# VHH binders against b3qqe0, part 10

Target 1, 332 residues: b3qqe0
Amino acid sequence: MKINLDRTSSGFCIGVQGTIHVAEEKLNQSGELYCLGDVVHNEVEVKRLEALGMETIDIPAFEELRDAEVLIRAHGEPPSTYETARRNNLAITDTTCPVVAKLQKTAKMLHQLGYQVIIYGKKIHPEVIGINGQCNDEGVVIKHPDLSDEAEIAPLDLGRKTALISQTTMDVPGFYELKKNLEKLFAEHGHRNPGTKSGEWMAVRDIDITSEKTGGRAMPELVYKDTICRQVSSRNGKLRDFALANDCIVFAAGRKSSNGQVLYSICKDANPHSYFIEDVDEIQPEWFVGENGKPVESVGICGATSTPMWLLEKVANYIGKTFGDDSGNPDA

## First folded at step 1 (VHH)

Design d08 (framework vhh_brivekimig_d4)
Fold by ESMFold2-Fast, scan of step 1:
Structure d08 (fold): chain B 332 residues (1-332), chain A 121 residues (1-121)
Amino acid sequence: as target 1 above (332 residues)
Amino acid sequence: EVQLVESGGGVVQPGGSLRLSCAASGFTFSRYAMSWVRQAPGKGPEWVSSISGSGGSTLYADSVKGRFTISRDNSKNTLYLQMNSLRPEDTALYYCAKDWGYSSLRYFDYSSQGTLVTVSS
């Protein structure tokens, strides 16, 4: 059995790497650090950092905390979190991903310009909570791009100037499906950008949003900005190819990882013999027996942007030692 | 006030080179990591590269590793991105960003317009 480790479309993205490196540096300096929420949506990595002195806290514990250092993770936080930190004399080590920080600024400025902000995303996701906080929690969060969820679209005011943006980890096809369906919905209400044949919304640049007077032009009534992180989305095609190249796929990620669920779905769609794990103890021997009753010839090991490469290497070593090839896997 | 001003973009042929610069002011430049982020026309933002405050550590996106080099001159408060072997898919607005997590969101400067890089066939 060959063990193939995906080194090209798996492992920490740069934003997560930054957060983990900062956490390790702070723990090396002081031996203690609070983190607001899971530092990454991977329990194995969280436990590793907790062994180094990190303490994961929730919002209620954060609100009671005084005179301490708190790490803000890559997902970002709403303005209310920073106000609490100021009042409680908390030192903030802010590891918000630059892509997320830029998105929060975009949302704030669109809201300040009077746009109804639609956020393609998951309402309860920490990143979306941060983005919506920049809109005074008045953003309309839509998860289902076919507009089939009446509760999601009920808050929409079809007569208001409106801007569509996205949570960074959502899928590109869904974003453009949502845009197309919103174009149709608003046009049916009689709201179109002047001169558009089928009610098309206009793509906007950061300069268009940030400056109406010093280089900006009058913004259209109905606009969108594709804010999906291409560092994450560009992995989709490579991961599908990887899944197709192996008889069996073992996908390692945290259960709470939004990116992990998307990437695992891509694996599962391409290869029905794809299995999700958080750690090696979940691996089942029967996964390595094909439909014909023969042992599989190859096992692919991959993960999400929240999965550290050391965990993928641990999985590869475990499978090799326990179920097959200990020696000859140059890609493990 | 944090200010970041990008320059050095332009139009180049595939295989060409460009050097981007970011002039920083309003903070102690040497104490903060710096990053480059790009946004291609019609696409979302993509992380490109980061460098530590001292310049001792650098990180690169897989799409640019081996072709791009991030550097800084702390005496001039300037961040650089040397871009070699440019491809049409490198066409984007390039933004300089303060930090990737050593400061609060208020220090992430979005007022800059970025610098446009166009790799034409």
Scores: ipSAE 0.000, ipTM 0.315, lowest interface PAE 14.7, mean pLDDT 82

Design d09 (framework vhh_brivekimig_d4)
Fold by ESMFold2-Fast, scan of step 1:
Structure d09 (fold): chain B 332 residues (1-332), chain A 121 residues (1-121)
Amino acid sequence: as target 1 above (332 residues)
Amino acid sequence: EVQLVESGGGVVQPGGSLRLSCAASGFTFSDYAMSWVRQAPGKGPEWVSSISYSGGSTLYADSVKGRFTISRDNSKNTLYLQMNSLRPEDTALYYCARSLGDYWSGYMDVSSQGTLVTVSS
């Protein structure tokens, strides 16, 4: 069987690489570092850094911590976290991804302009908690774009001017489905942007919402900004094509990874012979047996933006050695 | 084995532009994140910019954001740095570097040659 490793649409994005780089530098200098929450949603990588001296802490432990250095991970944190750090004399090493930092500024500006902010995302996700903190926790978080979850839409005030933004790792089709369904809902309650007959919501540019020099002009009542990271979303089509090109897919990611869940779902939809693992220990021999009792012709190995390339290489080497070291790998 | 050859340096006036290139050989270029690192006379190395395997993700040092653009052409095994609005403090030897993993700095394989950029005051 041939083992195909996806190097083009799998592995750490540059933002995650930046966070890991800073963590390693700090650990090399002092041998100790606290990290607030999992540095990435991949337990294997967390354990590697913990072996270097990193200690993962939760919010209760963080609130009791004094006179220490704490890493803020790529997901970002709400303002309350920085207030606690200041009170407790904690030195913050802030590695918030630039895309996430920009999104937080966007949310803050829309909130300051009086918009009801709707966030397409998962309410408990660390990035969403950070974004909603910029809205004084008054943002409305919607995960189900078909508006089928009554609890998600119950907080909506259909009489308020409203802005739609997204968690960076959500899916682009879901964002525009949500926009479409919200346009219908608000139009039914008399809400329309000036100059539109269809209830169309208006796109807002970055310069319009991050520059106070453009403040004072009349803003539309219903606006949206597609804040989904294209470095993440562009992987969807490539990963589907990769899944279709192989007989069997082994997808490696952390179970807490939102991006991992989305990408694995894409693999599974395209190729039912797709399997999720966190590490090599979960790999089953029966995954590599075809209908005729012979090994499958090809195994594709891929992962999420939270999955390090070294782990994907470890998976490829493990499969080649254990189930088919005759895979045709030039290095095997 | 691994060869990284920089070019495109020179002397330019403040506000000018230069485009640096790095020709890579001896490894599968498209499998690695790539970076630019610079070293000014009498100073230690400073990371400038990085680009992902596919070219889809980029990151910049705060000192160069909005002025420099990193890019790559995987079909030509070449890394680029477009430098605009150059300042005297940008004067340095510029090196391209290959990431040996998913981590920067400590896992970088930095070119030995570099290319000199001088911005006249």
Scores: ipSAE 0.000, ipTM 0.119, lowest interface PAE 17.9, mean pLDDT 81

Design d10 (framework vhh_5c3l_4)
Fold by ESMFold2-Fast, scan of step 1:
Structure d10 (fold): chain B 332 residues (1-332), chain A 119 residues (1-119)
Amino acid sequence: as target 1 above (332 residues)
Amino acid sequence: QVQLQESGGGLVQPGGSLRLSCAASGFTFSSYWMSWVRQAPGKGLEVVSDISSSGGSTTYADSVKGRFTISRDNAKNTLYLQMNSLKPEDTAVYYCAKYDLRGSYFDYRGPGTQVTVSS
């Protein structure tokens, strides 16, 4: 049985790498650091940093905190978090991913220009909470691009000028499906951009939104900006190819990882012999037996943008050691 | 007090090279992502490149990818931008910036250094 570790399309994205590196540096300097929420949606990595002195705190604990240093993770935070930090004299180490920071500014400016902001995303996701906070929590969050969820679309005001943006980790096809369905919905109610074919929404650039010369005044009534992170979305095709190249796939990610759920579904669709784990303890011996009752010839190991490479290496070593593979070494 | 001071700009011929520096003070430089941002005459701000706190991760605008290299020296609190194969389109004021959502993405930037690419 050959073990193939996906080093090119798995592991921390640039934003998560930045947050983890800052956390490690702070812990090396002081031995103590508060982090608001899970530093990454991966329990194993959270536990590793907590062993180094990091303390994960929630919003109620954060609101009671005084005279402390708090790490803001890559997902970002709403304005209310920074207001609390100012009131409580908290020192903020802000590791918000540049992609997320730019997205929050885009949302804020669209809201200030009077747009109803639609966010393709998951309402409870920390990144979406941060984005919606920039819209005074007035944004309309839609997860189901087919508009089948009545609760998601109930807040829509079809008579308002409207802008569509996305959580960075959502899928590109879903974003454009949502755009198409929103175009149809608004056109059916007579609301469309002047001079365009019925229902056509217009792409906007950052300069259109933030320009002092235009001030957004020249922007159409119905607009969209594709804010999905291409560092993340470009992994989808590579991961599908990786899944097809192996007899069995072991996919490691945190259960709360939005990106993890998307990437695992891609693996499972491409290769039904794909299994989700958070850590090595979940691995089952039966996964490495093929339909013919013989051992599988290859096992692929991969993960999400929230999965550290050390965990994928741990999984590879565990499978090799426990199930008798020649490549039980990540360097093999 | 966050302070950022750029240097290294100047006049250069197309195809030439320049190395920009940014001296940072008033914050723990080694703990933050840093950016290079530019503004061409009559245009808006464009993010050129970002670098993680340790320097292990970088991003580049498509317009400069393969030609520019961002780096940092945390011991000297200094950010660098190595600019190779310069084009007239690279003419701009270049700013170093600390991104921070307490204000905005570009609230903390230096006064800038002028880069002019011309024959």
Scores: ipSAE 0.000, ipTM 0.182, lowest interface PAE 18.0, mean pLDDT 82

Design d11 (framework vhh_5c3l_4)
Fold by ESMFold2-Fast, scan of step 1:
Structure d11 (fold): chain B 332 residues (1-332), chain A 119 residues (1-119)
Amino acid sequence: as target 1 above (332 residues)
Amino acid sequence: QVQLQESGGGLVQPGGSLRLSCAASGFTFSNYAMSWVRQAPGKGLEVVSDISGSGGYTTYADSVKGRFTISRDNAKNTLYLQMNSLKPEDTAVYYCARDFSWGTTLDYRGPGTQVTVSS
């Protein structure tokens, strides 16, 4: 059986990679480091860093902590977290992803300009909590782009100037579906940008928000900014192609990884012989026998942006040693 | 308003079959993965089967694999569970659930339909 490891479209994005690197350096120097929340939504990687001296703490524990160093993970934190750190004499090592930091600034500026901020995302996700904190927690979080969830849309004021942004890991088609449905909803209630026949909202750039103008004119009342990270979203097509190129797919990610489940669903839709694991102990021998009862000729190994390459290499090595390897790959 | 309504439950002999249906309304049915989950007396919830929005792929719990078949009719906004070779341990309330994130986020469930496997 040939083992194919996806080294191109799997593994940590640059933001997660930066956070892990900083955590490792701090642990090598001091032997101890607090991390606020899971450093990454991958329990295997969290346990590895905890073995090096990292202590994962929650918000209640953080609020009681004094005179310590705390890592802020790539997802970012709301202003209240930094206020608590200052009051409690906590040294912050801030590894917020630059994409997320820029998104938080965009949300803050839109809110300060008086826009009702709609966030395409999951209300309980740490990144969304951070973004919404920049809006004084007044942002309207919508997860379902078809507007089917009445509780999500109940807070909307259809008469207010409004801006749509997104959590960085959401899907691009869903964002534009949400925009289309919001355009219709607001227009049906008499609110549209002047000169738009279908109620189209205007795309804004950072320079437009900073200057409060677009094309020398005041910013429109109904705007959007596509804040989805393209380093993450571009993996969708590549993973689909990878899944189609192999007889069987083993996909490794954390159970709590929302983008891991999205990427896995893409693999599974392309190739029904795709299997989700968190670690090697979940691998089943029957996965390497096809529907026709014959052994599979190739196994593809891939993962999410929260999956470290060392874990994918561990999976490849485990499968190669346990079930055989015809690839000649020294990692398998 | 999202609504999910199960039907087709009942009393059946061991080795028998039942077909459950779930009528969905208030959302674009084909855009969501759907799940069947069950709760046996005195036990926690178990996800027994999932199906993608397109119907292109399905998953099954080991306890039901080879015996149950999940399917959907997107034109009728209906989810199905064909249950064959029923066992007393399949006795549970069965819920239809909408799944945003493939088993990690079940956001709506129906009121459930009782399945009892007994002589």
Scores: ipSAE 0.000, ipTM 0.116, lowest interface PAE 19.1, mean pLDDT 82

Design d12 (framework vhh_8dlx_2)
Fold by ESMFold2-Fast, scan of step 1:
Structure d12 (fold): chain B 332 residues (1-332), chain A 118 residues (1-118)
Amino acid sequence: as target 1 above (332 residues)
Amino acid sequence: EVQLVESGGGVVQPGRSLRLSCAASGFTFSSYAMHWVRQAPGKGLEWIGNIYYSGSTFYNPSLKSLVTISRDDSTNTLYLQMNSLRAEDTAIYYCARDRYSSGWLDYWGKGTLVTVSS
């Protein structure tokens, strides 16, 4: 049985990997570290770091904390978090993902230019809280691209110049559905960019927003920037292809990982012999026996952006020891 | 706090159709794969099929042409549609939550009895 580990479309993205690496380094130096919120949406990885001395804390506990070191995870935090840290003499180890940091700067500048900022995302998600903090918490967060949630759209001022951005982990089709519906809604209110027949909003680039020459003055009133992270979204197609290339798939992810659930469904849709696990103890021997009673010829091991490569390697090693594999045989 | 409540069972004539419901509460229903399992009098548990949070369904091959599993995440409800009922379909029908979408059923309902009788 050949064991194939997906090293190209599984495991931590660069932002999450950076956070975990810094956390490990700090724990090796001091033996203790507070982390504001789950360091990653994977209970197995959180428990591993907690065994090394990390303590996960929430916002109320953070506000009461004094004279300690706190890790800011890849999702980022609003300005108020840093103000609390200064007041409480907390040493911040900031591992905010560069993609998220850039998005926060984009939101801040759009807000400073007077735009009403619409954020495609989940209002309670840590990344969105961080982004909205850059907009003085005045951003309008919309999760349902069909505009079916009246509470989400109630804060919209259809007469204001407006910019649409997205949480990095949202879906690309939903973003463009939301843009289309917003274009229609604003045009029906009589607000459109000059010269547009269908009320189209203009795509803006970082240079348009951050330009020292124009300071954003050249941008029209209704704009959007697709801020969805393509490093994560491009995994969907690669994962489907990986699932199709193996007889059986073992997918490892945290149950709380929303993108892990989506990615696993892609595997399962492509390959009915796909199985979800959080850790190796959940693996069932019968998964590796085909309909003919013989061992399957190949097993693919993959996971989500929240799944550490060490866990995928642990799974590969377990399956290899239990059933054996031929992946180490040299090419003839 | 996790609760699963099956309903829709009863006496039904051979050849007819029946839809069972399972009302879920106490957890984020949309995040879990769900299964239907039955037990005929004096026999062991028989897996009927499952539905993943993606909506993908897989069935016991011996039952595939006779059943359809669906879910409504807006109402936290799981369904089992059964067609062409036979006397051998007389059983207690259970819905169950799959903890990891891997066949580990950690919470079960109390079951609903279906009796197929002429």
Scores: ipSAE 0.000, ipTM 0.105, lowest interface PAE 18.9, mean pLDDT 83

Design d13 (framework vhh_8dlx_2)
Fold by ESMFold2-Fast, scan of step 1:
Structure d13 (fold): chain B 332 residues (1-332), chain A 121 residues (1-121)
Amino acid sequence: as target 1 above (332 residues)
Amino acid sequence: EVQLVESGGGVVQPGRSLRLSCAASGFTFSDYAMHWVRQAPGKGLEWIGNIYHSGSTFYNPSLKSLVTISRDDSTNTLYLQMNSLRAEDTAIYYCARLGYDSSGFRAFDIWGKGTLVTVSS
């Protein structure tokens, strides 16, 4: 059995790497650190850092905390979190991903300009909570791009100037499906950008949103900005190709990882013999037997931007030693 | 006057290398983490990598074998070395300073205007 490890499209993105690096350095120096929420959406990595002295806390515990240093993870936090830190004299080590920080600024400025901000994303996701906090929690969060969820759409005011942005880990096809359906919905209500053929919304750049020249020229009524992180979206095609190239796929990620769920669904759609795990204990012997009753010829190992490479290597070594010959592994 | 000015962009043939520069002025350059970000036509922002004040570098995993970020604090200059350029590397390249906005959030508070790199035969 040949074991192929995806070193190209799997493993920590730079934002996560930065957060883990800072956490490890702080723990190495002091032996203790509070982290607000899971440092990454991967329980195995969280437990590793907790063994080093990190304590994961939630918002209620954070609000009661005094005289402590708290790490803000890559996902970002809303303004209310920083207000609490100031009131409680907490020292904040802020590792918010720069892409997320820029997205928060974009959302804030669009809201300040009077736009109804639509966020393609998951309402309960920490990143979306942070973004929506910049909009005074008035953003309209839509997860279903086909507009099939009436509860998601109910808050929309079709007469307001409106801007569409996205959670960084959502899928690009869904974003453009949502844009298309919003264009149709607003046009049917009679709201469109002047001169547009089918009610099309206008793409805007950061300079258009945050520039002082915007005050001198009217920005369009209906706009969008594709804020999806290309670290995630560029992996989609490569991961599909990787899944198709192997008989069986073992995908490692945290259950709470938005990126992990998206990438796993791509693997599963491309290769039905794809299996989700958080750690090696979940691996089943039956996964390595093909429909013909013979051992599979290749196993691909991949993961999300929240999955450390050491875990993927652990999975590869486990499978090689338990179900195959390590001499057949091109990475061994 | 706090500003960042990118240079070194232009038309380059596939497979070639290109080095971009970012000249910083009006602030203590050596105190800040600096980032490179790009935007291809009609697409969103893609983070390339950063260099901390300490000199430690981190890269977008999909690009790390193709790029190198460095800094010269004596000349207040940030560099992006790109190798094996592909048509898909066509984009406007921005350098950015990681600071804080007026609400205390980590934010790219200073951006250059960008420099266009076009990879074409």
Scores: ipSAE 0.000, ipTM 0.107, lowest interface PAE 20.1, mean pLDDT 82

Design d14 (framework vhh_8h5u_2)
Fold by ESMFold2-Fast, scan of step 1:
Structure d14 (fold): chain B 332 residues (1-332), chain A 121 residues (1-121)
Amino acid sequence: as target 1 above (332 residues)
Amino acid sequence: EVQVVESGGGLVQPGGSLRLSCAASGFTFSRSDYAMGWYRQAPGNQHERVAIITYGGSTNYPDSVKGRFTISRDNAKNTGYLQMNSLKSEDTAVYYCAADWRGYSLTYDYWGQGTQVTVSS
């Protein structure tokens, strides 16, 4: 059995790598660091850093903390978190991903301009909590692009000027499905951008949002900005190709990773012989037996943007050692 | 046994260039991708990180060397490099290479013995 490790479309994105690097640097120098929430949605990586002296804390513990250093993870935090830190004399090491930071600024400025902000995303996701905090928690979070969830759409004011943005890890097709359905919903209520026959919303650029505009030079009533991270979404096609190239797929990710859920579904759709794990102890011997009762010829190992490469290497080495062939060296 | 060995240090004039090499060896290390880092220590100072390169090729530098120093690696040779340009007298230090199998964690246990860099006329 040949073991193939996906080094191209798996492993930490640059933003997550930056957060992990800063955390390790701090821990190597001081031996202690608080992190607000899981540093990454991967429990194996969280436990590794905790062994180095990191302490993961939740919001209640954070609110009681005094005179300490706290890491803000790549997902970002709402303004209330920074207010608490200032009040409690906490030193913030802010590793918010630049893509997320820009998105938060976009949401804040749209809200300040009087737009009703719709966020394509998951209401309980830390990134969405951070984005919605920039909107004074007045943003309308929609997860179901077909508008089938009445509770999600109940807060919508169809007569207000409105802007649609997205959580960075959501799917591009879903974003444009949501946009199309919102266009129809608002048009049926009589709210359209001037000159549009089908009720089309206007794409806006960062300069349009950040610039001061007056009179007839102002932005339209109904706008959208595609804020989905392309560094993450470009992995979808590569991962599908990787899954198709192997007899069996072992996919490693944290169970809380929204990106991991999406990427695993792509693997499973392309190759039904795909299996999800958090760590090596979940691997089952029967996964490496084909439909013909013989060992599979190739095993592909891949993961999410929340999965460290060291974990994928650990998986590859474990499979090679435990179920391996005479040639089982995926990295040399 | 995992070892790292630095080479390429020496005397150079201000404004000059120097290339440091870090060769890694050891059975367990040869089976894994790794993070490579460069640190320096001048007399009377603590160790300072000057560059890191992750398993994925991401790099990071402090402001003191950003734009002047470039870290790279040759995976086929298990060797890392530090290209130092526009050297200043304050760059004078012993330079250390660090490596870790995990690609993220640089530990003191896998440091080399160091190589002296002197920037002087």
Scores: ipSAE 0.000, ipTM 0.126, lowest interface PAE 16.7, mean pLDDT 80

Design d15 (framework vhh_8h5u_2)
Fold by ESMFold2-Fast, scan of step 1:
Structure d15 (fold): chain B 332 residues (1-332), chain A 121 residues (1-121)
Amino acid sequence: as target 1 above (332 residues)
Amino acid sequence: EVQVVESGGGLVQPGGSLRLSCAASGRTFSSYDYAMGWYRQAPGNQHERVAIISSGGSTNYPDSVKGRFTISRDNAKNTGYLQMNSLKSEDTAVYYCATLYDSGWREFDYWGQGTQVTVSS
């Protein structure tokens, strides 16, 4: 079988690379560092850094901590986390991704301008918690763009001026599906932007949000800003191409990774012989048998933006040594 | 609103050829936003994938049609094609075109109404 490792659209994005780099530098200097939550949603990488002296802590442990240094990971944190750090004399090493930091500022300003903020995303995701914290936890989080989840929709006030933004790791088509369905829902309630003949919401820029007027006009009642990270979203189509090009896909990611769940779903939808693993011990020999009981001709190895390249290389090496590698690709 | 329309179905003799077309209309898509696929359904069977093509041109086929059917697309026209050669009586089915939207969190299927292909003996 030929083993194909996806080196171009898998592995750490630049924001995650930055967080890992800072963590390694701090650990090399002091031999100890607290990290609030998993540094990345990949258990294997977390264990690697813990072996270097990092200690992963949760919110209750963070609230009891005194006189220590704590890393804030790429996902960002709400204002309450920074208030606790000040109270407890904790030194913060803040590695919040610049894309996420900008998004948090956008959410804060929209909320301050009186908008009901709708966040396309997962309510329990750390990034969404950080964003919603900038909205005093009053943001409406919607995961299902078809508006099929009544519990997600229930908090909506269809008479309020409203702004739609997104978690950075969500999908671009889903964002625009959600926008279209929200336009219809609000229009059916009688709420439309003045001067429009349909229910369409208007795109706004950061400069528009920081000023009361856009080009000499008041900012519209119903607006949106596409806040999805293109470093992540551009991988979707490339990963589909990769999945279609191989007989079998082994996808490596942390089970808590939102990006991992998204990207694995793309693989699985394109190629039903796609299998999720966290590490090599989960790999099953049966995965490498094709539809007619014959061995597969090719195996693709890929992962999420939270998956380190060394883990993907480990997977490729393991499969090559255990099940045979006819590809000629280097395994090291 | 995204709509998918198939054309090119009909009656052919065994060993004959047909070319099916699939036109996607509505919102403009980026080259990475969607895949196009062909599926078929004969009475009593669930939908079977016949061919799939990514926006980048990568293709996949089941053994039953591999070497006989060729999927292609014109991204500038948002149009997909299925070239069917060496048709067999068992290829008789309603053929559906689907545009698979790249929802990063799930796949969205936009299906056409289907076009009948009948291979007579």
Scores: ipSAE 0.000, ipTM 0.204, lowest interface PAE 15.9, mean pLDDT 81

